# Designs tried in a protein design chat: VHH binders against Uncharacterized protein C6orf62 (C6orf62). Part 24

Target 1, 229 residues: Uncharacterized protein C6orf62 (C6orf62), of Homo sapiens (Human) (q9gzu0)
Amino acid sequence: MGDPNSRKKQALNRLRAQLRKKKESLADQFDFKMYIAFVFKEKKKKSALFEVSEVIPVMTNNYEENILKGVRDSSYSLESSLELLQKDVVQLHAPRYQSMRRDVIGCTQEMDFILWPRNDIEKIVCLLFSRWKESDEPFRPVQAKFEFHHGDYEKQFLHVLSRKDKTGIVVNNPNQSVFLFIDRQHLQTPKNKATIFKLCSICLYLPQEQLTHWAVGTIEDHLRPYMPE
Short names: E, the ipSAE of ESMFold2; O, the ipSAE of OpenDDE; V2, 0.75 times the mean of E and O plus 0.25 times the DockQ between their complexes.

## First folded at step 16 (VHH)

Design m5 (from q10 with S52T S54D G55S; framework vhh_6qgx_2; at its last look DockQ between E and O 0.09; V2 from the best seeds 0.00; counts 0 for: pae E 12.8 > 2, placed apart)
Fold by ESMFold2, look of step 16:
Structure m5 (fold): chain B 229 residues (1-229), chain A 124 residues (1-124)
Amino acid sequence: as target 1 above (229 residues)
Amino acid sequence: QVQLVESGGGLVQAGGSLRLSCAASGRTFSSYVMAWFRRAPGKEREFVAAITWDSGITFYTDSVKGRFTISRDHAKNTVSLQMNSLRPEDTAVYYCAAGETYSYLFGSDSYEYWGQGTRVTVSA
C-alpha cells in the first residue's frame, strides 16, 4: 500500500478527476517558455535567438475525459490509459516574440523576422520548456524536436507568389508540427520592386504527454548552441 | 469531384445554440484547411472559422472567439461549427469551404471548393 509507484498513480488519478470537474486539460496545468532560433548556414555565425513573450495553449480534443471514464469504469488499466493520453494534441501559439539582441541580419526591428527573400538561413528551431503551474521548480526542456528547414518553407512561398496579393498565409513543416504565420509585403524601392515574407507568429503542435517528458539541463544549457556571440 | 454540403441551419433565439455540419465527399483532404464563412444581407462573405484537416489547428475571427467551436470528424468526413451564445448579428448564410493549407486563410478567394450555404436566423 506504501508503494511509491502506486502513490504516483493514485495522485495522477486524483489530478485527472479534478481536471474533469473543471473542464480543464493537462496542458492547462503547465507554465511554458519558448524560444525561436533562426539557424544560419554559415558555421561561424551564431543563430538569431528570440524569446516568446507568451505561450498560449489550446487543446483540440477532450481525450482526457474519455481516459478518466475508462479508468473509473475499470475498462482500462492506468498504463493503458496513459498510452491513450499520448494521442491528445496541444496547440501552442506564440503570437509575439522579442529578439534577445538587436544584431539580426536584414532587420532593424526586433519583432518581425524576414524569412524570404534570403538564402542565409538553414532552419528555424523552436525550443520548448515547461513546468507544473505555480511550481517553484525551474523550467525543463520538453523532449521534442521542432524544426522547419529553409527549403521546405521556401517551396511553399514560391507557390504563393503565383496567387492574388494577400497579407497573411500559413505554412507548415512536412510532419505538421510547426506552423508559421507569414505576412506578405510588397516593397517598392527607388531601384526595384520586391516581395518579402515576414514571420508574424508560430504555432507548435504536439502530443500533450510530451509536456512531462523532459531532458536534463537548464534553459541556459540548451540555449547555448544558439546564443548570439 | 470534391463536394461540400452544409446542414443544420435554422431559426434560433438569441442566447441559444446551433450546430452546423459540412459533409465532404471525394478525395482525401490531408493537405487542406476547412473553413466557415458567412454572408449577412448586403455584405460580402466574411471569414468565421477554419481548421486544418490533418493537424486540427483552429482559427477564429475575433467576434466569434469563445462562442463558436470548429471541429472535424475524419471517420464521417465532416466539419462542424458549434455556435453558442448566438446573437442577432450572427444572422447570415453560412458557407463551408475548403482550400490548401498554405493558402491565405482569411480571404474567400483562397478557397477552391464551396458549399451551397445554410441559413442561420437568430431572433430577438
Scores: ipSAE 0.005, ipTM 0.214, lowest interface PAE 12.8, mean pLDDT 73
Fold by OpenDDE, look of step 16:
Structure m5 (fold): chain B 229 residues (1-229), chain A 124 residues (1-124)
Amino acid sequence: as target 1 above (229 residues)
Amino acid sequence: QVQLVESGGGLVQAGGSLRLSCAASGRTFSSYVMAWFRRAPGKEREFVAAITWDSGITFYTDSVKGRFTISRDHAKNTVSLQMNSLRPEDTAVYYCAAGETYSYLFGSDSYEYWGQGTRVTVSA
């Protein structure tokens, strides 16, 4: 009788195969919660924490093309990308998010977060939680790291600045796990023309096999580092 | 003036395939999202698929996953929807759409430009 872990893996693979035949995603079997933390460089500054209103799982057919494009553009390592090319992946779209701060006027509304110009952000962290559909079990943290460092998306913003007529842009982290959909706005001040990049939505990419890999702890445990004191 | 023109619709038997095309003119769609929507008889318009023009990130509604493929051709300034394993419930007028920025990719309100639509009929 194979290792319990082996049996679980086999069962999951069978399920995945069945879903593939049905042209369904394994992600469709889960409910998701997601939070977005904007971590600041100043340690004394509390992170800005947002809750995603809805997480939408989507199967992608063009993940390979995105990876290859990233490699061609020298945005990603070929070696690191090859592993992803061999895996079935799911997109988790987060179209809307709202601040978890209730003590500030306007924070309860859907907000576009300004990402640039500013230099106080260290990184964006996305926390993903899931559970089986129709389960009464609590949400569990998905064992995946979704981080986007300031330096990585800023360089892309600067590149976009040099291009004319781009109002909507998509940037991604080096490992292609986090995609940011950005709104570019031009502001005319009496003194200067300024460009602002606002976060509109997020899309996470992960291998489908990771959907059943959960870390320990509750949502609260994982949010604690990012929660306002 | 920006125009989107759909083509490729028609009558097909269940299990068959069609390829829809959307030709865009009047501007380049750099930094846009291109999408297909459909409206079945007696139903509201619904999202089918989308692709970011520059990055090529694709999105699909659940009912078409694994059957439909959205693609883009930069050189031709076109967006296509390959529809395989068609079902009677896929019968609808299909619309091409383009949007610059969006907060909700699956919402029709996020798209500024629309084609006139092409009719797809799938017979049992």
Scores: ipSAE 0.016, ipTM 0.286, lowest interface PAE 8.0, mean pLDDT 80
ESMFold2 (binder alone), look of step 16: mean pLDDT 87; pTM 0.900

Design m6 (framework vhh_7ocj_1; at its last look DockQ between E and O 0.01; V2 from the best seeds 0.00; counts 0 for: pae O 13.0 > 2, placed apart)
Fold by ESMFold2, look of step 16:
Structure m6 (fold): chain B 229 residues (1-229), chain A 122 residues (1-122)
Amino acid sequence: as target 1 above (229 residues)
Amino acid sequence: QVQLVESGGGLVQAGGSLRLSCAASGFTFSDYYMGWYRQAPGKQRELVAWITDSGSTYYGDFVKGRFTISRGNAKNTVYLQMNSLSVEDTAVYYCARWGDTPLETLTYFDYWGQGTQVTVSS
C-alpha cells in the first residue's frame, strides 16, 4: 500500500488520459464559483465585491487565435503567450457578474466598471472556488493567486492610447493568470476629450491540475476581507 | 462661481413619486455631465444616475428602472423623476457636476449641491 497522495495523482492522471481519449477536459468535471473584488487604496473603504453569475470554462484551443491576435496587436508579451499555448490550461470566463451589495459611492456603483482614468483602485482580485460535479461537498478555494494591480493594467492602457485604436482590447497581469476584456469608449465634451477604459468581462487562466489544489477555509472565510459591512 | 441648487424633495408615501430638480449656474451647463447621488444616514454616498452632455444616461443598480434622469439645457437644469418609491429610498439627494480631471471616484463629480431630503413613509 503506497502514499495516498501518490495514488491520488495516479488516479488523476488516468482520469485525464480517459478524458483526452473522449475529447473531454478535466475542467468539465468541476463546478465553479468566482468572485471579483475591486480593492481600493483607502484603507477604510471596503472592496467592491461582485459574484459571477456563471463561470464558463473554455479550453485553450477555442481561444488560441485570440491570444495570437493579442501578441500581433502588442497587447500580450510574445514569451508569455507562448508559455500559455504550451500549458494544459483552462480559461474560466466571467462574462456577467452582480454586485454583492450596493452600499457606497465609488465602491459598488456603475462607475466602478470604469478602470481608467481613475487612481483609487489598488488592484482587482478574483476569488475562485471549485468542486467535483455531482458532489455534495462544499466549494473550496483554488490555491492560486489572481491579482491585477492598477499600475500593471494602466501601463497597457497608456500603450493602447498611443495607437490608431480598436475599441476592444485584452490585457493581462504579469503572471498571465487574469485577463481583462476592455471596452474603449471615447467621451467628448468641448472641455474634455476623454478616452475611458471600461471593464466588460474577466477571464482566468490556470493549469487544469490546480483545480484540485485547494486552500483551507470556506467561501465565507475567504470573502470576509472584501465584504461590505 | 459654480452653484447647484436642488429642489423637489419632501415626504411621500411608499409607492409614490417625486421629481427632483437641480438648477445650475456659473458654468456652461451644456458642456458638462451631471448626476444625482444620495446618502442615507450613516452610509456613504451612492450613485443614483448620471447623464452626459449628449443625453446618454446611466443608473445605479438599485434603481431597477424606477428613476429617470433628464436635462433641460435651455433651463440649465437636471432632473430626477423617481417612481415606485420605497422606504429604502429615504436619503438626502445631491446634484453633482462631472469634474475635468477624474483621478478618484469622487473627483469625477467636482461640485455638489447642498442636497434635498427625500423621506418615504410606509
Scores: ipSAE 0.000, ipTM 0.121, lowest interface PAE 12.4, mean pLDDT 74
Fold by OpenDDE, look of step 16:
Structure m6 (fold): chain B 229 residues (1-229), chain A 122 residues (1-122)
Amino acid sequence: as target 1 above (229 residues)
Amino acid sequence: QVQLVESGGGLVQAGGSLRLSCAASGFTFSDYYMGWYRQAPGKQRELVAWITDSGSTYYGDFVKGRFTISRGNAKNTVYLQMNSLSVEDTAVYYCARWGDTPLETLTYFDYWGQGTQVTVSS
């Protein structure tokens, strides 16, 4: 049997090959709605809620390089990646989103999109809703949990800080269900330079089998915990 | 301006060896993943190997230990040592940089060389 490194390499190659075979998606048979909530640590502070303009299902090899890189960078384990692959995952991209909070004075779109440096966010929560295409039925909540805790993505940000030239960064939660596409920017202040990480887009990873697994309730029911009183 | 220039291709007999080089310029070489692809006539382009900024390597399934990718940061060059070549390895070999991933396409390779022809005769 090969050395541990060889075995890992072989496993990665197998993963790569399997990912390439996944080209078909059931997701194109659905319409999607997605909301993003930034939940703050301060309980008195209401969440910042955003509505995704368009959800784009993707089933391509883009999944491959991102997963492999994440494994190599120790963002997530090889084992979890293999498990994810076996679930026949579809990507749901959220390239654009808008704030639903018009009542928050001083909350600029730019500030809402900055994930670091800041410590007031507890977690990012994504709510996914779907319905069959050509249906006049209401959107139903997809029975899946999409959460990304502050500690988890901060750890990855700090790791990337040591790297100099990459502006585009992808981070993911431990269970590889939420991927954040981040833009690293350098801000010049009169006294020093500061690095910020700005959220550009989100991608949810969902096993295709779960596309037809709906929870109970309306969009409003599920958004209520994140809505201002 | 980012530039990738391949060299080292040519004609070799089956069982022989070749070493490909890719000279990179116009960017901070040490900060980027680099890779080799190949495309045979009538076939799709396929990954041969890639190497991270930290030196970790990954290979296509067909490589089976025959090829080695390496990088020389001092020379801003990535290499592909190819041993035990077979006629099936005949292709144009391309050097590629793993750049910033576009948010829309999630494509990781942003620059390519012009390619170098590798021909393996029986």
Scores: ipSAE 0.000, ipTM 0.215, lowest interface PAE 13.0, mean pLDDT 79
ESMFold2 (binder alone), look of step 16: mean pLDDT 81; pTM 0.823

## First folded at step 17 (VHH; from q10 with V33I; framework vhh_6qgx_2)

Design z1 (at its last look DockQ between E and O 0.01; V2 from the best seeds 0.00; counts 0 for: pae O 14.1 > 2, placed apart)
Fold by ESMFold2, look of step 17:
Structure z1 (fold): chain B 229 residues (1-229), chain A 124 residues (1-124)
Amino acid sequence: as target 1 above (229 residues)
Amino acid sequence: QVQLVESGGGLVQAGGSLRLSCAASGRTFSSYIMAWFRRAPGKEREFVAAISWSGGITFYTDSVKGRFTISRDHAKNTVSLQMNSLRPEDTAVYYCAAGETYSYLFGSDSYEYWGQGTRVTVSA
């Protein structure tokens, strides 16, 4: 049979040809709005609601390079990598967000929102809206669910603390649609050194075709469960 | 603050079992990570096991994995260490610890509150 390295190179060339065929990114044709709600366990307590200042889509070529690197590093099989490309996934980054509720003291970006240590959050919900770029149309909710439950990220934080890793961390939810970028801050207390995990930014992963699948309702309709009554 | 009181230590033959218990007095027990440490004669205090606020996430030092089980009872405000298949090298004073802030879960520096210890002796 043929040389295994020659077959691998042939497969990589075929993969590159398929990626070139999908060169255009659907995501580049949309305007986005995104909101982040921190839902508290206590039902009477109102959610902390934030507006993302700018949603930054990462083009398919960046996703393509990550797939190609994974195949080269043997992290992914070629077959599973081709299946990922069939999904045509986009990354939507939310690097900066600010509070929509002015009566919530201290709610600003990054340094204000602590995810751990605390036990009052049930989940994080991301609400994504889109419209065709330069359209006069109102934004519509993307038909997708983006939730990150407290137990899922607490487990990952505790595993980080069981190791001597010192860098910032990235954690994902079980269905791999929401990624949290976490900054570690160390505080010196009178008795010991403490670590706080703060939410730096969020990234959503979804198939690009989903960007045209809209649910019913306005932004206001979908924000209402998280807003003051 | 909090007070931690260990119990359940004693003398046991190799291969035997003991159950250590730690009673905590404090308003916010469920906000702490609870751990067991031990100090063998002539040795430094070392991490044994830890359990999360929820009680569902546990950690063990390699030498006790599969033999020891840590558990937490929020209603009784206690943490327990079930110690099975005990060996002479498990002989130590066992300490219950609690912390609300951490840099490294296996480091004693991360824990603010400590019990007085309970002695475990495992005979050959």
Scores: ipSAE 0.298, ipTM 0.710, lowest interface PAE 3.4, mean pLDDT 77
Fold by OpenDDE, look of step 17:
Structure z1 (fold): chain B 229 residues (1-229), chain A 124 residues (1-124)
Amino acid sequence: as target 1 above (229 residues)
Amino acid sequence: QVQLVESGGGLVQAGGSLRLSCAASGRTFSSYIMAWFRRAPGKEREFVAAISWSGGITFYTDSVKGRFTISRDHAKNTVSLQMNSLRPEDTAVYYCAAGETYSYLFGSDSYEYWGQGTRVTVSA
């Protein structure tokens, strides 16, 4: 009789196999809410908080080509990519986000946040909440950390700057939980050619087994640190 | 705390049908995955069937596939197990279980709440 851990693993594998056969995703059983916070280095500066209009869950198999392309482009390692492809990971896509700050007129456009060149951002934080579909229960925080530090994506931006022909830039944090889809724009000023990187969309990676792992607290509790006093 | 109460067990002839029902107390029925387990005489408790929160996903042990159907009624806070084409090997005490995680759907440890069980006897 196999080790309790082995039995658990086998049970999980069977579950995964059954889900695959039914072409159903466990993620389809949930409603999601997502918030994006741009945390600034200056403590006095309040974070820019955005609400995602729609979260779209997608199974990793649908993006295999994109992931492999990223590997080919040396955006991320083959080993980590293979691990993601092998794991039943749910991709949570955030194609649109809106500013929660009504007082900031300049942040009203969808997905117009410039990530580079700038040095005032410490990190990007994504907060994910979920509930069972058709439930009247409140959204609960998913027990997962989604952070992307400025230094990590800047390094990748600089690397891409040296390559002339790359359209559709994707960068990811070290633990491969946050993927940023970036639009590179060339601005010609009378004095200099400048390249800017604009955030187009965000995708979170969550292991399927973590879909039911909730932390304590309300949406408000978790947003409080990023909200303007 | 969720209380689960099973009903519908009894004596049935081989080839017959039986419908088990489990009533859940409380307002949080929708938060749980519901499952049926069974324990035959001299055997360990085994997984029979499970149903997701919305009812969109169902799982069965191989031995009951095509014969048993698990369903749930959110309005009544009940989960049911329709058992058709019953066999003597299906004789067991059937337990209703409730859990919040999908991680180990087939493992009894994944379920926090259990009923007292209802006995099903299938005669040859």
Scores: ipSAE 0.000, ipTM 0.240, lowest interface PAE 14.1, mean pLDDT 81
ESMFold2 (binder alone), look of step 17: mean pLDDT 81; pTM 0.842

## First folded at step 19 (VHH; framework vhh_6qgx_2)

Design j1 (from a18 with V33I; at its last look DockQ between E and O 0.01; V2 from the best seeds 0.00; counts 0 for: pae O 14.6 > 2, placed apart)
Fold by OpenDDE, look of step 19:
Structure j1 (fold): chain B 229 residues (1-229), chain A 124 residues (1-124)
Amino acid sequence: as target 1 above (229 residues)
Amino acid sequence: QVQLVESGGGLVQAGGSLRLSCAASGRTFSYYIMAWFRRAPGKEREFVAAISWSGGITFYTDSVKGRFTISRDHAKNTVSLQMNSLRPEDTAVYYCAAGETYSYLFGSDSYEYWGQGTRVTVSA
């Protein structure tokens, strides 16, 4: 009898094959919860934590146009795009999210989801939890790291800023696990014309084989570092 | 070391009942599905029943539906199989299994931990 890990892999492969045949995504077998934390550079400042209202799993093939748009916008290379298109990757879309701070009216206003120009954010962290559908089991943390550092998305913003394209942009972290959908807006201030980049939505990329890889701990355990006191 | 130990097997007449029990030790199976498999003489191992972590969801092979009941006790870390209206075709070695929550519950490959088995013989 093969190594437990080997058996697990084989079982997963069989499941994937069956799902492919049915044109279903493995992700369709899961319920997801997602949280987004904006971590600030100032250590004394608590992170802004948001809960995603709905996580939408999408098969890679269904999002081809958006990926190609990103390439057109020079957010990432064509080569990277092709890799994404060819991989058995599930997209987890977070179109809407709300502040978990119920006690502070307007916390959403503080972030206003403007990512640039500002320099107070260190990184964006996404926490993903899942469980099998039709299960009353608790959500488990997905064993994956979803981080996007300020320096990485700023670099891309600056690159896009030099371009005259008026359309929404997509930026991604170096490991292509976090994609930010950004709206570019031009604000006219009495003194100057300013360009701002506003976060519209987030999409996480996860290899399908990792959907069954869970870390230990509860949602609360994993959120604790980002939770307001 | 994680161990699954089955008990409750034996010889029974057709129409009789047996209750199998499986005790798990060495690990908490809080997120595990527990299952029973069986292997009849000259046949391959087959799925019999499974129960979800919370016990809220149960699965049965068609041939045992209405006759067998799977249950689990989290406090005792045990899973049981109540077998009623036993038939000669139920004669097999019954194995307890534990695995992470997989959608494909009927495959033996989905289960990581196995017991040594307990023999059930149903006479005509």
Scores: ipSAE 0.000, ipTM 0.232, lowest interface PAE 14.6, mean pLDDT 80
Fold by ESMFold2, look of step 19:
Structure j1 (fold): chain B 229 residues (1-229), chain A 124 residues (1-124)
Amino acid sequence: as target 1 above (229 residues)
Amino acid sequence: QVQLVESGGGLVQAGGSLRLSCAASGRTFSYYIMAWFRRAPGKEREFVAAISWSGGITFYTDSVKGRFTISRDHAKNTVSLQMNSLRPEDTAVYYCAAGETYSYLFGSDSYEYWGQGTRVTVSA
């Protein structure tokens, strides 16, 4: 009997070949669900958890330009960016969300979560789930980790503040799987001009082959550590 | 309300070292960015160094990079500036500053609280 992983890889390769003949991406064959948790440093405090209203998969159109722009702006290391360009990567955009607090019903809004200045967040965790499109299967967690620790994005924010008159930035976690699109806002206060960094959207980057590699458990199992109250 | 008190200034020969200290009182310092500025005789106040509230991220003006080290101790509520290889051009009154929000880290207008200053004189 053949190795189950080898059989799966052979089937995946055949599917990819057929999709290339049809000029389709593997990502187009899936439905996605995504959740965003802002994990607080205090152990007693429950995460702020959001469901993404629509996960938008995009093939790497302008991928090279986005990576090179990030390198030019010092958002990425050049070496890591070149490795990303050589992989078949899909972008999963999350521009809008709905709070999962029990007192919020049916409200979809643009992301407006303040990430800085503040000292209470430990990390941002994105939870990604997929299933074959038009299947009645339950969504399963994609076998990948999407975490962005506070120290890593604060460092990038402070470097932006070391330069005068810059707005709007994109920052990424060390393994370059989570990209945060940030708006730099200036608010006038009685004493000075306050600066905040507000999260506008999140984009996840992963190899397309990961879309068929699922971890164990349900959405509920994986959300439970982050559920409010 | 935050109070900042500098200490450690004095007269030093060129090539020597000094360590400045800034004690903070009032509120907790957990979320303040701390900086050192200096004013040379007849000149405008200029940025020297800054440190994030976590203490892991530091910034320096080019003329002191590699010679000065800023550090922070949350438990003692202090920020320090270790100044090595001092030059006559480093002669100035050094000010400790703190603030929470900024338009520009190197601009003095970005800092809400200031100490009285401590004098550093570097002789040839």
Scores: ipSAE 0.067, ipTM 0.570, lowest interface PAE 5.8, mean pLDDT 77
ESMFold2 (binder alone), look of step 19: mean pLDDT 82; pTM 0.850

Design j2 (from a18 with V33R; at its last look DockQ between E and O 0.01; V2 from the best seeds 0.00; counts 0 for: pae E 14.6 > 2, grease 24.5 > 24.2, placed apart)
Fold by ESMFold2, look of step 19:
Structure j2 (fold): chain B 229 residues (1-229), chain A 124 residues (1-124)
Amino acid sequence: as target 1 above (229 residues)
Amino acid sequence: QVQLVESGGGLVQAGGSLRLSCAASGRTFSYYRMAWFRRAPGKEREFVAAISWSGGITFYTDSVKGRFTISRDHAKNTVSLQMNSLRPEDTAVYYCAAGETYSYLFGSDSYEYWGQGTRVTVSA
């Protein structure tokens, strides 16, 4: 009574059509774990590693505006932006995290990490893991690069300082996969006023198909470079 | 305390080039953002160019993009402004500035330390 693989392909096509009609994300079918490492320039200094308390997947229309702002500001090419806009993109928001230091009592907190002015950070690395929702399978690392090097976000912060009347700042890495939501604060010093940029949240942007493209290894294998011995 | 001393100003024909230098002394200047401003006769100081403390990030006012290049040398504690394709409207006293971040990168109130200025005159 027909080919079982053909029936499964037809069922998948019907599901895809239903999800497209309802504007739902395939990401809703997955559980996530995410970790954030602030990697220091000093070779022997351990990373500041955090576990995200809840990864919030969203399919939204605001990513087009954020991507195109980077092209206008000469942060990345129009060609790469157009390629990204033609894909079904999932936003994975990470507003709250907890420190993974063993000797510190960690609690869930809103993100408030100071990124600038400082010169000791090399890069921000986000590690994303997924599995099918309600699965007994271990989380597996998503095969995608989520790194934001200090020089790249400092350049964008300096562009912000070249403009008046801007609050609420979003910057992205050259790969357009990591978006940082930044709060600008002003401090009075004894001689001058100063500005700091504080991280409010991180959002990962990736094509939905990458949610099932897994790399080799366990969570522990992939965290090891950012953990103390 | 830090001191800034400019040099390299002078008279040049339109289309010519000059290289301005700013020597910094005192505390380690490698931690400060550096900038060049200029003041034309009868006008207020205006921003020309800035360079990050690391030297990797530069900014320019639109009228000088492609013609001027700012650079810094940490070993000599100097900041330079290479000015090519000079025009009569570039005539001004050029000031070297150093400072910490304020609310507006192009604003003079974001810079605490200033040199005395060096005069550049571009003849038609």
Scores: ipSAE 0.000, ipTM 0.192, lowest interface PAE 14.6, mean pLDDT 73
Fold by OpenDDE, look of step 19:
Structure j2 (fold): chain B 229 residues (1-229), chain A 124 residues (1-124)
Amino acid sequence: as target 1 above (229 residues)
Amino acid sequence: QVQLVESGGGLVQAGGSLRLSCAASGRTFSYYRMAWFRRAPGKEREFVAAISWSGGITFYTDSVKGRFTISRDHAKNTVSLQMNSLRPEDTAVYYCAAGETYSYLFGSDSYEYWGQGTRVTVSA
């Protein structure tokens, strides 16, 4: 009788094989919760924590042409597209998120989803939780790290800033696990014309095999570092 | 090429119900994530609801949660939107869409195929 871990792996492989035949994603078998924390450079300033309203899993295996179209249209780089084209990677889209602080009207104003120009953000952290569908079990943290440091997306913004006027851009962290969909806007102020980069949505990339890899702890445990005291 | 045809639109009083249906052509329908969008007069097209391939996952914009239900029938190649407790602000042309993987989930680029739309008018 094989090691429980081996059995689980075999079961997962069987499931994957079945899903491939059906052109379904393993992600469709899970419910997801996602949180987004904006960590500030100022240590005394508490992180801005957001809850994603809906996490949308997207299969990548049937969208090769669309992904390539995106590259052609300069929506994202060819390098980024390579990750998108991986059949064993699931996309988890976070199109909308809301501040967890409902009592502070100003919290949404503080972030205003503008990522640039500003220098007060250290990094963006995404926390992903999942459970099997139709399960009464609590959500468990997915064992994956989703971080995007300010320096990494700023350099990409600056690069795009030099390029002619596409309104929509996609930037990604170095390990291509976090993709930020950005809207470039030109604001006319009485003094100057300013360009801003506004966050529209976030997408996490996760190997499908990682969907069954959970860390220990509750949602609260993992959110605690980012929660306002 | 997938063709989408919406039906079920019409005039309804506030508080009433309406069921929209979208019929898809083509063998590949089962492989698409399906969604409903709407465009109100003078407004941009906005996301309303989506349903996964298997139908096991559904998504809604906040304004319609608890009132609208998206469903699909693979055997009939249809996706439906049950709209209950309709409000005047729900007045719009409703579009059926077949899902694509693009950068902006609620954008027109996120879906490859679109219906012509069906008009829903909710009177006060």
Scores: ipSAE 0.000, ipTM 0.244, lowest interface PAE 12.4, mean pLDDT 79
ESMFold2 (binder alone), look of step 19: mean pLDDT 82; pTM 0.851

